# VH-VL binders against Coenzyme F420H(2) oxidase (fprA): the designs that were tried, part 17

Target 1, 148 residues: Coenzyme F420H(2) oxidase (fprA), of Methanobrevibacter arboriphilus (b1a7s3r263to410)
Amino acid sequence: VTIVYDTMHYSTQKMAHEIAEGIMAEGYDVEMFFLHEDERSEIVKSILDSKAIAIGAPTINDEPYPSIGDLMYYLKGLRFERTGIKRKAVTFGSMGGKGGTPASLGKDLGEYGFDVVDTCEVYYVPDEEENKACFKLGQKLVEEAKKI
Key: E = the ipSAE of ESMFold2; O = the ipSAE of ESMFold2 at other seeds; V2 = 0.75 times the mean of E and O plus 0.25 times the DockQ between their complexes.

## First folded at step 8 (VH-VL; framework fv_ponezumab)

Design f5 (from Q6f with heavy chain T28K, light chain K55Q; at its last look DockQ between E and O 0.74; V2 from the best seeds 0.00; counts 0 for: pae E 3.2 > 2)
Fold by ESMFold2, look of step 8:
Structure f5 (fold): chain C 148 residues (1-148), chain A 118 residues (1-118), chain B 112 residues (1-112)
Amino acid sequence: as target 1 above (148 residues)
Amino acid sequence: QVQLVQSGAEVKKPGASVKVSCKASGYKFTHYYIHWVRQAPGQGLEWMGRINPSSGSTKYAPRLQDRVTMTRDTSTSTVYMELSSLRSEDTAVYYCARFGYYGSFDYWGQGTTVTVSS
Amino acid sequence: DVVMTQSPLSLPVTLGQPASISCKSSQSLVYSDGNTYLNWFQQRPGQSPRRLIYQVSNLDSGVPDRFSGSGSGTDFTLKISRVEAEDVGVYYCMQGTHRPYTFGQGTRLEIK
């Protein structure tokens, strides 16, 4: 499973960690990428080799960050629907206002050929219950990916 | 408590290689990037590169990329940095550092002195 | 490469007096996510570096509140409101916005 995130605060990174813990608890490997640290080509290669992905970014005024938008644009061009496998996906993120980035990313991923299983969005910093929800989201992603 | 414990000091001849280990404890090893920074005697800090422990993906400083290799072993929570074709100017203290929240090095190893002399 | 320029490079200070260290970058350190990845590190004699400040002005855990950071864009400052003997060492700014990551030359703080 491939997890990619971008963040304005550490909150989205914390959510990515909890999702990864849920996946690893089910015995599956995770590759995690932070968009500001990792090269896009390595991220895309990992996604192509995965049956399940998690993509996260915080929400600012209903617009995705430029860096996550660039990744989404690239994924659109790859036309994953042609692979014969509808890869599973989740989206996640934190918000400081009205939110909506996980839902918007999910809609886009669906158009690109992914089966978006669920989303998770928190206000500012995830609390203990929200951390547990992210953990379970990782477990759910694996459960859905096994159906492939 | 987060700790990064590095291997001991090394003395090498020019042309040899050195491999420094950095063992992490007190946190989930795969969740944080490990960077390597070196400091020549009496000099400032120089970034060498980093490794993503979850994927094994690496990125190196351009001036070192032909000679540096970073690897990790998730079962022992250990990162390795190997520098080959050593020169006298590679004499330095080598640090590993965790790239934590907020895009910064929040924990550093104790340093490993590598001395390159003929 | 982004050049990080510190001044002064040598800073003798009387105990109990304030100290100020400037760090200037050759490029804006504001990243596409709106954050500014400017850090300050302290290296005491014979020790590894220690993070003091992250993202311009945020004090790291366990760092005394006499330390503060400020600035924006390309101009940044580390201040110590009252210097104590334990503050002797070299202070580095570091940018994490652009690759490769780069450090300032260091400012050696000494008690005079």
Scores: ipSAE 0.431, ipTM 0.798, lowest interface PAE 3.2, mean pLDDT 85
Fold by ESMFold2 at other seeds, look of step 8:
Structure f5 (fold): chain C 148 residues (1-148), chain A 118 residues (1-118), chain B 112 residues (1-112)
Amino acid sequence: as target 1 above (148 residues)
Amino acid sequence: QVQLVQSGAEVKKPGASVKVSCKASGYKFTHYYIHWVRQAPGQGLEWMGRINPSSGSTKYAPRLQDRVTMTRDTSTSTVYMELSSLRSEDTAVYYCARFGYYGSFDYWGQGTTVTVSS
Amino acid sequence: DVVMTQSPLSLPVTLGQPASISCKSSQSLVYSDGNTYLNWFQQRPGQSPRRLIYQVSNLDSGVPDRFSGSGSGTDFTLKISRVEAEDVGVYYCMQGTHRPYTFGQGTRLEIK
C-alpha cells in the first residue's frame, strides 16, 4: 500500500502515520511518500505496484497544496479508468476553515479510475478519537483491497 | 521514547571507507526520514543526505554524491551511511537525525567520531 | 543552494543579560503553504544539536520561555532574554523550505 502526503505540519502527517499503522496492523507493508522530499516518478511507480493508495493534504485557502495538484495531474494522464483493476483509495487531510480537500481529491481519483472507499478530514489537529478513525481507515482500506 | 543510537568511533586511513550505523527506537521506523549531518572539528554542520526508510530511496548532497551511500534494514530499524575514498577533511563527528514534524530535525543520534589519518 | 548567514559568529554575554543572534537567508524561506520553515538549534559543549525553535517562533518541547524567535522572509532573529550558564554553546539556524536543507555557520555563545 502506498501513502502519499504533502504537509510540513503535524496534523496531516500524523493522520498518514495512523493510517499506515492500521494497514501494518493487518500485516501489510506500506511505502510512505512525502511530496516535498520524494520524486513524482518514484511515487507513481509505487502506486502502479499497489492495489491500494491513500492520498492526503491539508486544505490551504480552500485549495490543495500545489504539489498535490501536480501529482493528481499526472495520475489523470495515466488513464487508470482503462485498466481492468480498480485500485482502492482513501483520502485524508486537516482543515482550518471550510475544508474539503479530501472530498475533492476523492472525486478526482474516482474519475481517474480508483474505487474511493472513504475519506477522513479533521479540524486542525487530530484528537484521540480521530487518530483511532485514521487507524481504522487504514484497516478498512486493506479489507477493501483484499476483495481484489 | 524516541532514540537514535549510533555505532562507535572509527579510525581510518585515507582511501578507505567507513560505514556508520544508526539504530532507531521508540517510534515506527518507516514513518520518518533519517538524515545525516557531519561536523568537522571546530566547524559547523554539513548536511550529507537522507533516506526514506519505507521505500529505501535516497538523496545526497551533490558534493558527496559520488562517495556516499545510505541503506536501511527495516527488520532491525537501522540506517547505514557509508562514505568511501576517505580524505583527511572527512574527519568529523557524523550525526543521524530524524526529520520530524514541522519540517525540521527533532531527534539526533549521539554522534560517531570518524578520524581519517595516516 | 540557500546560503544561511549568521551574525555574530562569537557572542560573549554577561550572565543575566540578553543575547541576540541574526540569521539571514539568500532566498525567501516562505514555502508554498505560506509558512516559513526556519529552525534554531542549540549545541551545548560535548553534546548533539538540540532543536530550540521551529517555524521561526515556535518553542520546541522543554525549551525555556526566555528563548524567542522572530523574523520573516529572509531575516530572522533568536533572542535569549536573560542568559544563564546552561545556555553556553553554539547556535545554528537552519532552513527547511528548500532542498538541500542548509545551516548557518553557527554562533558561539560564551559567558564573559
Scores: ipSAE 0.484, ipTM 0.819, lowest interface PAE 2.7, mean pLDDT 86
ESMFold2 (binder alone), look of step 8: mean pLDDT 92; pTM 0.905

Design f6 (from Q6f with light chain K55Q H98K; at its last look DockQ between E and O 0.81; V2 from the best seeds 0.00; counts 0 for: pae O 2.4 > 2)
Fold by ESMFold2 at other seeds, look of step 8:
Structure f6 (fold): chain C 148 residues (1-148), chain A 118 residues (1-118), chain B 112 residues (1-112)
Amino acid sequence: as target 1 above (148 residues)
Amino acid sequence: QVQLVQSGAEVKKPGASVKVSCKASGYTFTHYYIHWVRQAPGQGLEWMGRINPSSGSTKYAPRLQDRVTMTRDTSTSTVYMELSSLRSEDTAVYYCARFGYYGSFDYWGQGTTVTVSS
Amino acid sequence: DVVMTQSPLSLPVTLGQPASISCKSSQSLVYSDGNTYLNWFQQRPGQSPRRLIYQVSNLDSGVPDRFSGSGSGTDFTLKISRVEAEDVGVYYCMQGTKRPYTFGQGTRLEIK
């Protein structure tokens, strides 16, 4: 499973880690990518080799940061609806105000050919219950991906 | 308790290579990038590169790109930094550091002294 | 490469007095995500570096509140409001915005 997130904000990174722990608890390996540190081509290769992905970003003025937008645009061009596999996806992120980035990313991924299983958004920093929800989201993602 | 434990000091001849290990414990190894930073005697700090332990992806400082290789072993939670074609100016303390929350190094290894001399 | 320039390079200070260290970058350190990846590290004699401040002004856990960071763009400052004996060491600024990541030359803080 491939997890991609934008920004080094504690909240989104913490959510990514909890989702990864849920996936690993089901016995699967995770490749994690932070867009500041990793190359887009490498991330896309990991996505193509995966049945399940998780994409996260925080909200700035109800839009994702530019680097995640570049990745999303590239994924649009790959026409995943033509690959013969309906890969599973989740989206996640943190908000400080209006929010909505996970839902927007999920809608886009659905249009690109992914089966978006769920989205998760937290207010500023995830609390213990929200951390558990992210963990369970990772488990759910794997559970859905096994159906492929 | 997060800990990065590095391999012991090395003495090498010019032209040789050195491989320094950094064993991580107390956290999920694949969640955090590991960077390498070196410090020549009495000098400042120089970033050498980093590895993404989940994918094995690497990025190196351009000045060292032709001589440095970083690898990892997820089964032992260990990263390795290998520097080849050693020169006397490579004499330094080599640190591994975890790239933690907030985009900076939150934990450092104890350092590995590499001495290159005839 | 982004050049990080610290001043002063040597900072003798009397116990209990304030200290200030300047760090200037050759390029803006604001990344496309809106964050400024300017960090401060302390290296006590014989030890590994330790993080003091991340993203310009945020204190790391366990760092005394007599330390503070400020600045924007290309100009940054680390301040110690009242220097204590345990503050002796070398202080480095570092930029994490553009690879290769680069450090200032270091500022050696010593008690007079």
Scores: ipSAE 0.501, ipTM 0.834, lowest interface PAE 2.4, mean pLDDT 86
Fold by ESMFold2, look of step 8:
Structure f6 (fold): chain C 148 residues (1-148), chain A 118 residues (1-118), chain B 112 residues (1-112)
Amino acid sequence: as target 1 above (148 residues)
Amino acid sequence: QVQLVQSGAEVKKPGASVKVSCKASGYTFTHYYIHWVRQAPGQGLEWMGRINPSSGSTKYAPRLQDRVTMTRDTSTSTVYMELSSLRSEDTAVYYCARFGYYGSFDYWGQGTTVTVSS
Amino acid sequence: DVVMTQSPLSLPVTLGQPASISCKSSQSLVYSDGNTYLNWFQQRPGQSPRRLIYQVSNLDSGVPDRFSGSGSGTDFTLKISRVEAEDVGVYYCMQGTKRPYTFGQGTRLEIK
């Protein structure tokens, strides 16, 4: 499973870690990528080799960070709907205001050929219940990926 | 508690190689990148590169890319940095550091002194 | 490479007095994700570096509130409101926006 995130501060990275812990609790490996640190080609290769992905970003003025937008545009161009495999996906993120980035990313991924099974969005930092929800999101992603 | 424990001091001759280990504990090893930074005697800090322990992917400083190799062993939660074709100017303390929350180094190893001399 | 320039390089200070360290970058440190990856580290004599401040102005856990960071774009400042004996050491700014990541030359803070 491939997790890709961008972040303004602690919260989105914490959510990515909790999702990863949920996946690992089900016995599966995770490759994690921070867009600032990893090259897009490496991220895309990991996604192509995966049956499940998680993509996260915080919201800036009700739109995704530019770096996430660049990745999403690249994924659109790969035409995943043509592979015959409907990879599973979740989206996540934190907000300091209006929010909505996870839902927007999920809609786009659906159009690109992914089966978006759920989303998770928190205000500022995740509390204990929100951490648990992210952990369960990771478990759910694996459960859905096992189906195909 | 997060801890990075490095291997002991090394004395090397010019032209040799050195391999320094950094063992992580107190956190999920694959969640955080590990970077390497060195400090020559009486000098400042120089970033050498980093490894993504989840994928094994590496990036190196251009000045060192021909001589540095970073690897990891997820079963022992350990990263390794190897520097080849050593020169006297490679004499330094070598640190591993965890790339933590907020995109910077939140924990550092104790340092490994590498001395290159004839 | 992004060049990070600190001043002063040597900073003798009287206990209890304020200290200020400047760090300037050769280019903007604002990354495409909206973050500014400007960090400050303290290295006490004989020790590993320790993070003091991340993303320009945020204090790391356990850092006394007499430390503060400010600045934007290319011009950044670390301040200590009242210097204490434990503050002796070398202070580095670092940019994590563009590889290779680079540090300032260091500012050696000493008690007069």
Scores: ipSAE 0.515, ipTM 0.833, lowest interface PAE 2.3, mean pLDDT 86
ESMFold2 (binder alone), look of step 8: mean pLDDT 93; pTM 0.933

## First folded at step 9 (VH-VL; framework fv_ponezumab)

Design g1 (from f4 with heavy chain S55Y; at its last look DockQ between E and O 0.90; V2 from the best seeds 0.00; counts 0 for: pae E 3.5 > 2)
Fold by ESMFold2, look of step 9:
Structure g1 (fold): chain C 148 residues (1-148), chain A 118 residues (1-118), chain B 112 residues (1-112)
Amino acid sequence: as target 1 above (148 residues)
Amino acid sequence: QVQLVQSGAEVKKPGASVKVSCKASGYTFTHYYIHWVRQAPGQGLEWMGRINPSYGSTRYAPRLQDRVTMTRDTSTSTVYMELSSLRSEDTAVYYCARFGYYGSFDYWGQGTTVTVSS
Amino acid sequence: DVVMTQSPLSLPVTLGQPASISCKSSQSLVYSDGNTYLNWFQQRPGQSPRRLIYKVSNLDSGVPDRFSGSGSGTDFTLKISRVEAEDVGVYYCMQGTHRPYTFGQGTRLEIK
């Protein structure tokens, strides 16, 4: 499973870690990528080798951060609907205002050929229950990926 | 408790290579990038590069990229930094550091002194 | 490479008095996400560096509140409101916005 997140922000990174722990609890490996640090080509290679992905970014002014937009544009061009595998996806993030980035990313991924099984968005900083929800989201992602 | 424990001091001749280890404990190893920073005697800190332990991808400082190699072993939660073609100018304390939240290093290893002498 | 310039490089301070360290970058440190990734580290004698402040002004956990950070764009400041004996060491600013990451030259703080 491939997890990609954009921003050095604590909340979104914490959510990514909790999702990863949920996946690992089901016995599966996770490849994690922070867009500021990693190259797009390596991330896409990991995604192509995966049946399931999680993509996260915080919401600021109802728009994703620029680096996640660059990845999404690249994924659009790869035409995943042609691969013969309907990969599972979740989207996640934190907000300090209106929110909506996880839903928007999910819509885009659906158009690109992914089966978006859930989204998760928290206000500012995830509490204990929200951390558990992210953990369960990771477990759900694996459960859905097994149905392929 | 988060710990980064580095291998012991090394004395090398010019032209040799050195490989420094950094063993992580107290957290999920694959969740955090590990960076390497060195400090020559009487000098400041110089960033050398980093490794993504979940995937193994690396990024090196341009000045060092032809001589530095970083690897990891997920089964032992250990990162390695190898610097080849050593020069006297490479004499330094070498630190591994965990890339934590907010674009910065939240935990540091104890440092490994590498001395290059003829 | 982004050049980080600290001033002063040597800072003798009387115990209990304030101290101020300047850090200036050759380029804006505002990242595309709107955040500014300027960090401050303390290196006490014989020890590894320790993070004090991240994102300009946020104190790391366990850092005394007599430390504070401020600034924007290219001009940043670390302040210690009342210097204690344990504050002796070298202070570094670091930028995490542009690759490669770069540090200032360091400011050696000593008690007079």
Scores: ipSAE 0.404, ipTM 0.788, lowest interface PAE 3.5, mean pLDDT 85
Fold by ESMFold2 at other seeds, look of step 9:
Structure g1 (fold): chain C 148 residues (1-148), chain A 118 residues (1-118), chain B 112 residues (1-112)
Amino acid sequence: as target 1 above (148 residues)
Amino acid sequence: QVQLVQSGAEVKKPGASVKVSCKASGYTFTHYYIHWVRQAPGQGLEWMGRINPSYGSTRYAPRLQDRVTMTRDTSTSTVYMELSSLRSEDTAVYYCARFGYYGSFDYWGQGTTVTVSS
Amino acid sequence: DVVMTQSPLSLPVTLGQPASISCKSSQSLVYSDGNTYLNWFQQRPGQSPRRLIYKVSNLDSGVPDRFSGSGSGTDFTLKISRVEAEDVGVYYCMQGTHRPYTFGQGTRLEIK
């Protein structure tokens, strides 16, 4: 499973880690990518080899970070809807005002040929319950991916 | 408790290679990038590169890219930095550091002194 | 590469007096998320670097409140309101906004 996120902040990074822990608890390896550090080509290779992905970014002015937008545009061009595999996906992120980034990313991924299973968005910093929800989201993603 | 424990000091001759290890504990190894930074005697800090331990991908400082190799072993939670074709100028303390929250190095290894002398 | 320039490079200070260190970057350190990833590290004699401040002005855990950071864009400052003997060492700024991440040259703080 491939996890991609775009933030140096605690909140979205913590959510990515909790989702990864949920996936690992189910016995699966996670390849984790931070868009600021990793090259797009490496991320796309991991996604192409994965049956499930998780994509996260915080909401800024009701829009995702520009670098996550660049990745999404690249994924659009790859035409995943024309492959023989309908990969599972989740989206996640934190918000500081009006949210909606996970839902927007999910809509885009659906148009690109992914089966978006769920989304998760938290206000500012995830609390204990929200951390558990992210962990369970990782477990759910694996459960859905096994159906492929 | 997060710890980065590095291998011991090394003395090398010019032209040799050195491989420094950095063992991580107290956190999930694959969640955080590990960077390497070195410090020549009496000098400042020089970034050498980093590794993504979940995937194994690397990025190196351009000045060092033809001589440095970073690898990791997820089963032992250990990263390695190998510097080849050693020169006297490579004499330094080599640090591993975890790239933590807020885009910065939150934990550092104790340092490994590498001395390159004829 | 983004060049980080510190001044002064050597800073002798009398105990109990304030100290101020400047750090200038060759490019804006504002990242696409609106945050500025400017960090300060302290390296005491014979020790590994320790993070003091992240994101311009946020003190790391266990850092005394006599330390403060400020600045924006390309100009940043680390201040110590009252220098103590334990503050002797070298101070580095570092930017985490642009790859590759880069450090200032360091400022050696010594007690007069």
Scores: ipSAE 0.436, ipTM 0.806, lowest interface PAE 3.1, mean pLDDT 86
ESMFold2 (binder alone), look of step 9: mean pLDDT 93; pTM 0.915

Design g2 (from f4 with heavy chain H35Y; at its last look DockQ between E and O 0.79; V2 from the best seeds 0.00; counts 0 for: pae O 2.1 > 2)
Fold by ESMFold2 at other seeds, look of step 9:
Structure g2 (fold): chain C 148 residues (1-148), chain A 118 residues (1-118), chain B 112 residues (1-112)
Amino acid sequence: as target 1 above (148 residues)
Amino acid sequence: QVQLVQSGAEVKKPGASVKVSCKASGYTFTHYYIYWVRQAPGQGLEWMGRINPSSGSTRYAPRLQDRVTMTRDTSTSTVYMELSSLRSEDTAVYYCARFGYYGSFDYWGQGTTVTVSS
Amino acid sequence: DVVMTQSPLSLPVTLGQPASISCKSSQSLVYSDGNTYLNWFQQRPGQSPRRLIYKVSNLDSGVPDRFSGSGSGTDFTLKISRVEAEDVGVYYCMQGTHRPYTFGQGTRLEIK
């Protein structure tokens, strides 16, 4: 399972970690990528080798971070619907205002050939209940990925 | 809680290799990048490279890329840094550091002194 | 690479007196998210570096409040309001905004 996120801030990174913990609790390994640190070619290679992905970014000024948009545009060009595998996906993120980045990313991934099984969005910093929700999201992603 | 414990000091001759270990504990090993930074006697800090423990991918400082190799073992939560073709100017304290929240190094190993002489 | 320039390089101070260290970057350290990833580290004699401050002015856990950070853009300052004997060591600024991440050359603080 491949997790990709873009933030230097605590909130979205914490969510990524909680999702990863949920996946690992089900006995599966996670490859985690921070867009600022990892090269896009390595991220895409991991996604192509995975049956399940989680993509996250915070909303800034009611828009997704530019770097996550660049990745999404690249994924669009790969035409995942032609790989013959309906990969499972979840999206996640934090917000300071209107929000909506996880839903927007999910819609885009669906158009790119992924089966988006759920989304998770929190206001500012995840509380204990929201951390549990992220953990369960990771478990759900694995449950759905087992079907392929 | 979070701890990075490095292997002990080493004395090497020019042309040899050294492999330094950094064992992580107190957190999920694969969630955080590990950087290696060295400090020659009386000098500042020099970045050597980093490894993504979840994927094993690495990136090295261009000055060192021909001589440095970083690996990890997820079963032991350990990162390794190997520097080959040692020279006297490689004498330094070598640190591993965890790349944490806020784009910064929040935990450091105790350092491993490598002395290259003769 | 972003060049981080510290001043002074050597800072003898009297116990109980304030100290100030300047750090200037060759480029703005404001990241695309609006945050500035300027960090300060302390290295006591014979020890590994320790993070003091992240994001310009946020004290790390366990750091005494006599330490403070300020600045913006390319100009940053670390201040110690009352220098104690335990504060001797070398202080580094570091930028985490632009790869590769870079450190200042260090400021050696000594008690006179």
Scores: ipSAE 0.534, ipTM 0.827, lowest interface PAE 2.0, mean pLDDT 86
Fold by ESMFold2, look of step 9:
Structure g2 (fold): chain C 148 residues (1-148), chain A 118 residues (1-118), chain B 112 residues (1-112)
Amino acid sequence: as target 1 above (148 residues)
Amino acid sequence: QVQLVQSGAEVKKPGASVKVSCKASGYTFTHYYIYWVRQAPGQGLEWMGRINPSSGSTRYAPRLQDRVTMTRDTSTSTVYMELSSLRSEDTAVYYCARFGYYGSFDYWGQGTTVTVSS
Amino acid sequence: DVVMTQSPLSLPVTLGQPASISCKSSQSLVYSDGNTYLNWFQQRPGQSPRRLIYKVSNLDSGVPDRFSGSGSGTDFTLKISRVEAEDVGVYYCMQGTHRPYTFGQGTRLEIK
């Protein structure tokens, strides 16, 4: 099982790393992608080859990070809801205000054909308990992906 | 403690190849990109390329793209940079650097001096 | 590619006096997330570069508070409030907003 995530934000990156550690603790590889660094085509290829994904983005002015919107639009066009495989997903992110980006992304991924098993959102920087929750979220994602 | 330890200095003749290693420790190797940056004597920093250790995906500076190859070995947490068809202008100190938080390089290797002389 | 221009390129300074280094970018370094990924590095003689400042004004761990960064958009400044002998070296600004990431030419700081 391969996980793909997309994040630029420091706090969101910390969350992504903890989720990845949880996945790796279950004996699975993670492919990590940063939208700022990696090409969308490589990210999409990894998603298509994966049973599970994690999508992370911070909230900016109560809206998702714009580059994540481009990826989400592309995923919508692939029509995952038309396949016979319901890939597992989680969404995560950090916020400084209203928040809600992980839930919004989760709703969209569900419409695109993913089984969104959970979301995780923190204020500013995750504390120790929030880091542990992200780690367990990674473990949960793998556990759910094994049901496929 | 995060460390990037590079292989030792090398002296090469024009037309040869050099392969420099960069061994990472103290963090999860696949979480962070590794960049290669070189510095000719008395000159500034020139980026050469980078590798995503989790996927193996690479991107190279256009001036070097047909002569440079970057690979990684996740079992040893090591990145390699190979530069072929060496020229005297390739004489430089070669650094690996971890691309960390905040869009910058938070840890650097000690540098590997490559000297190309006839 | 985003061009990062530093001035001065050579900066002789008397011990105990302030120093200031300018860095200008050819385009805005404000990223779509609202952050500005402008960084400063110090390279002491014979050593690898070391990060001093990230995101314009944040001091990296272990960096003395006599270093400070400021600026926005395309104009940035690194200041040393009181230069010490250990500050000798070359200082680079770097932008992480636009691929490929780019460095300034370097500013060589020397004690007069």
Scores: ipSAE 0.536, ipTM 0.829, lowest interface PAE 2.0, mean pLDDT 85
ESMFold2 (binder alone), look of step 9: mean pLDDT 92; pTM 0.896

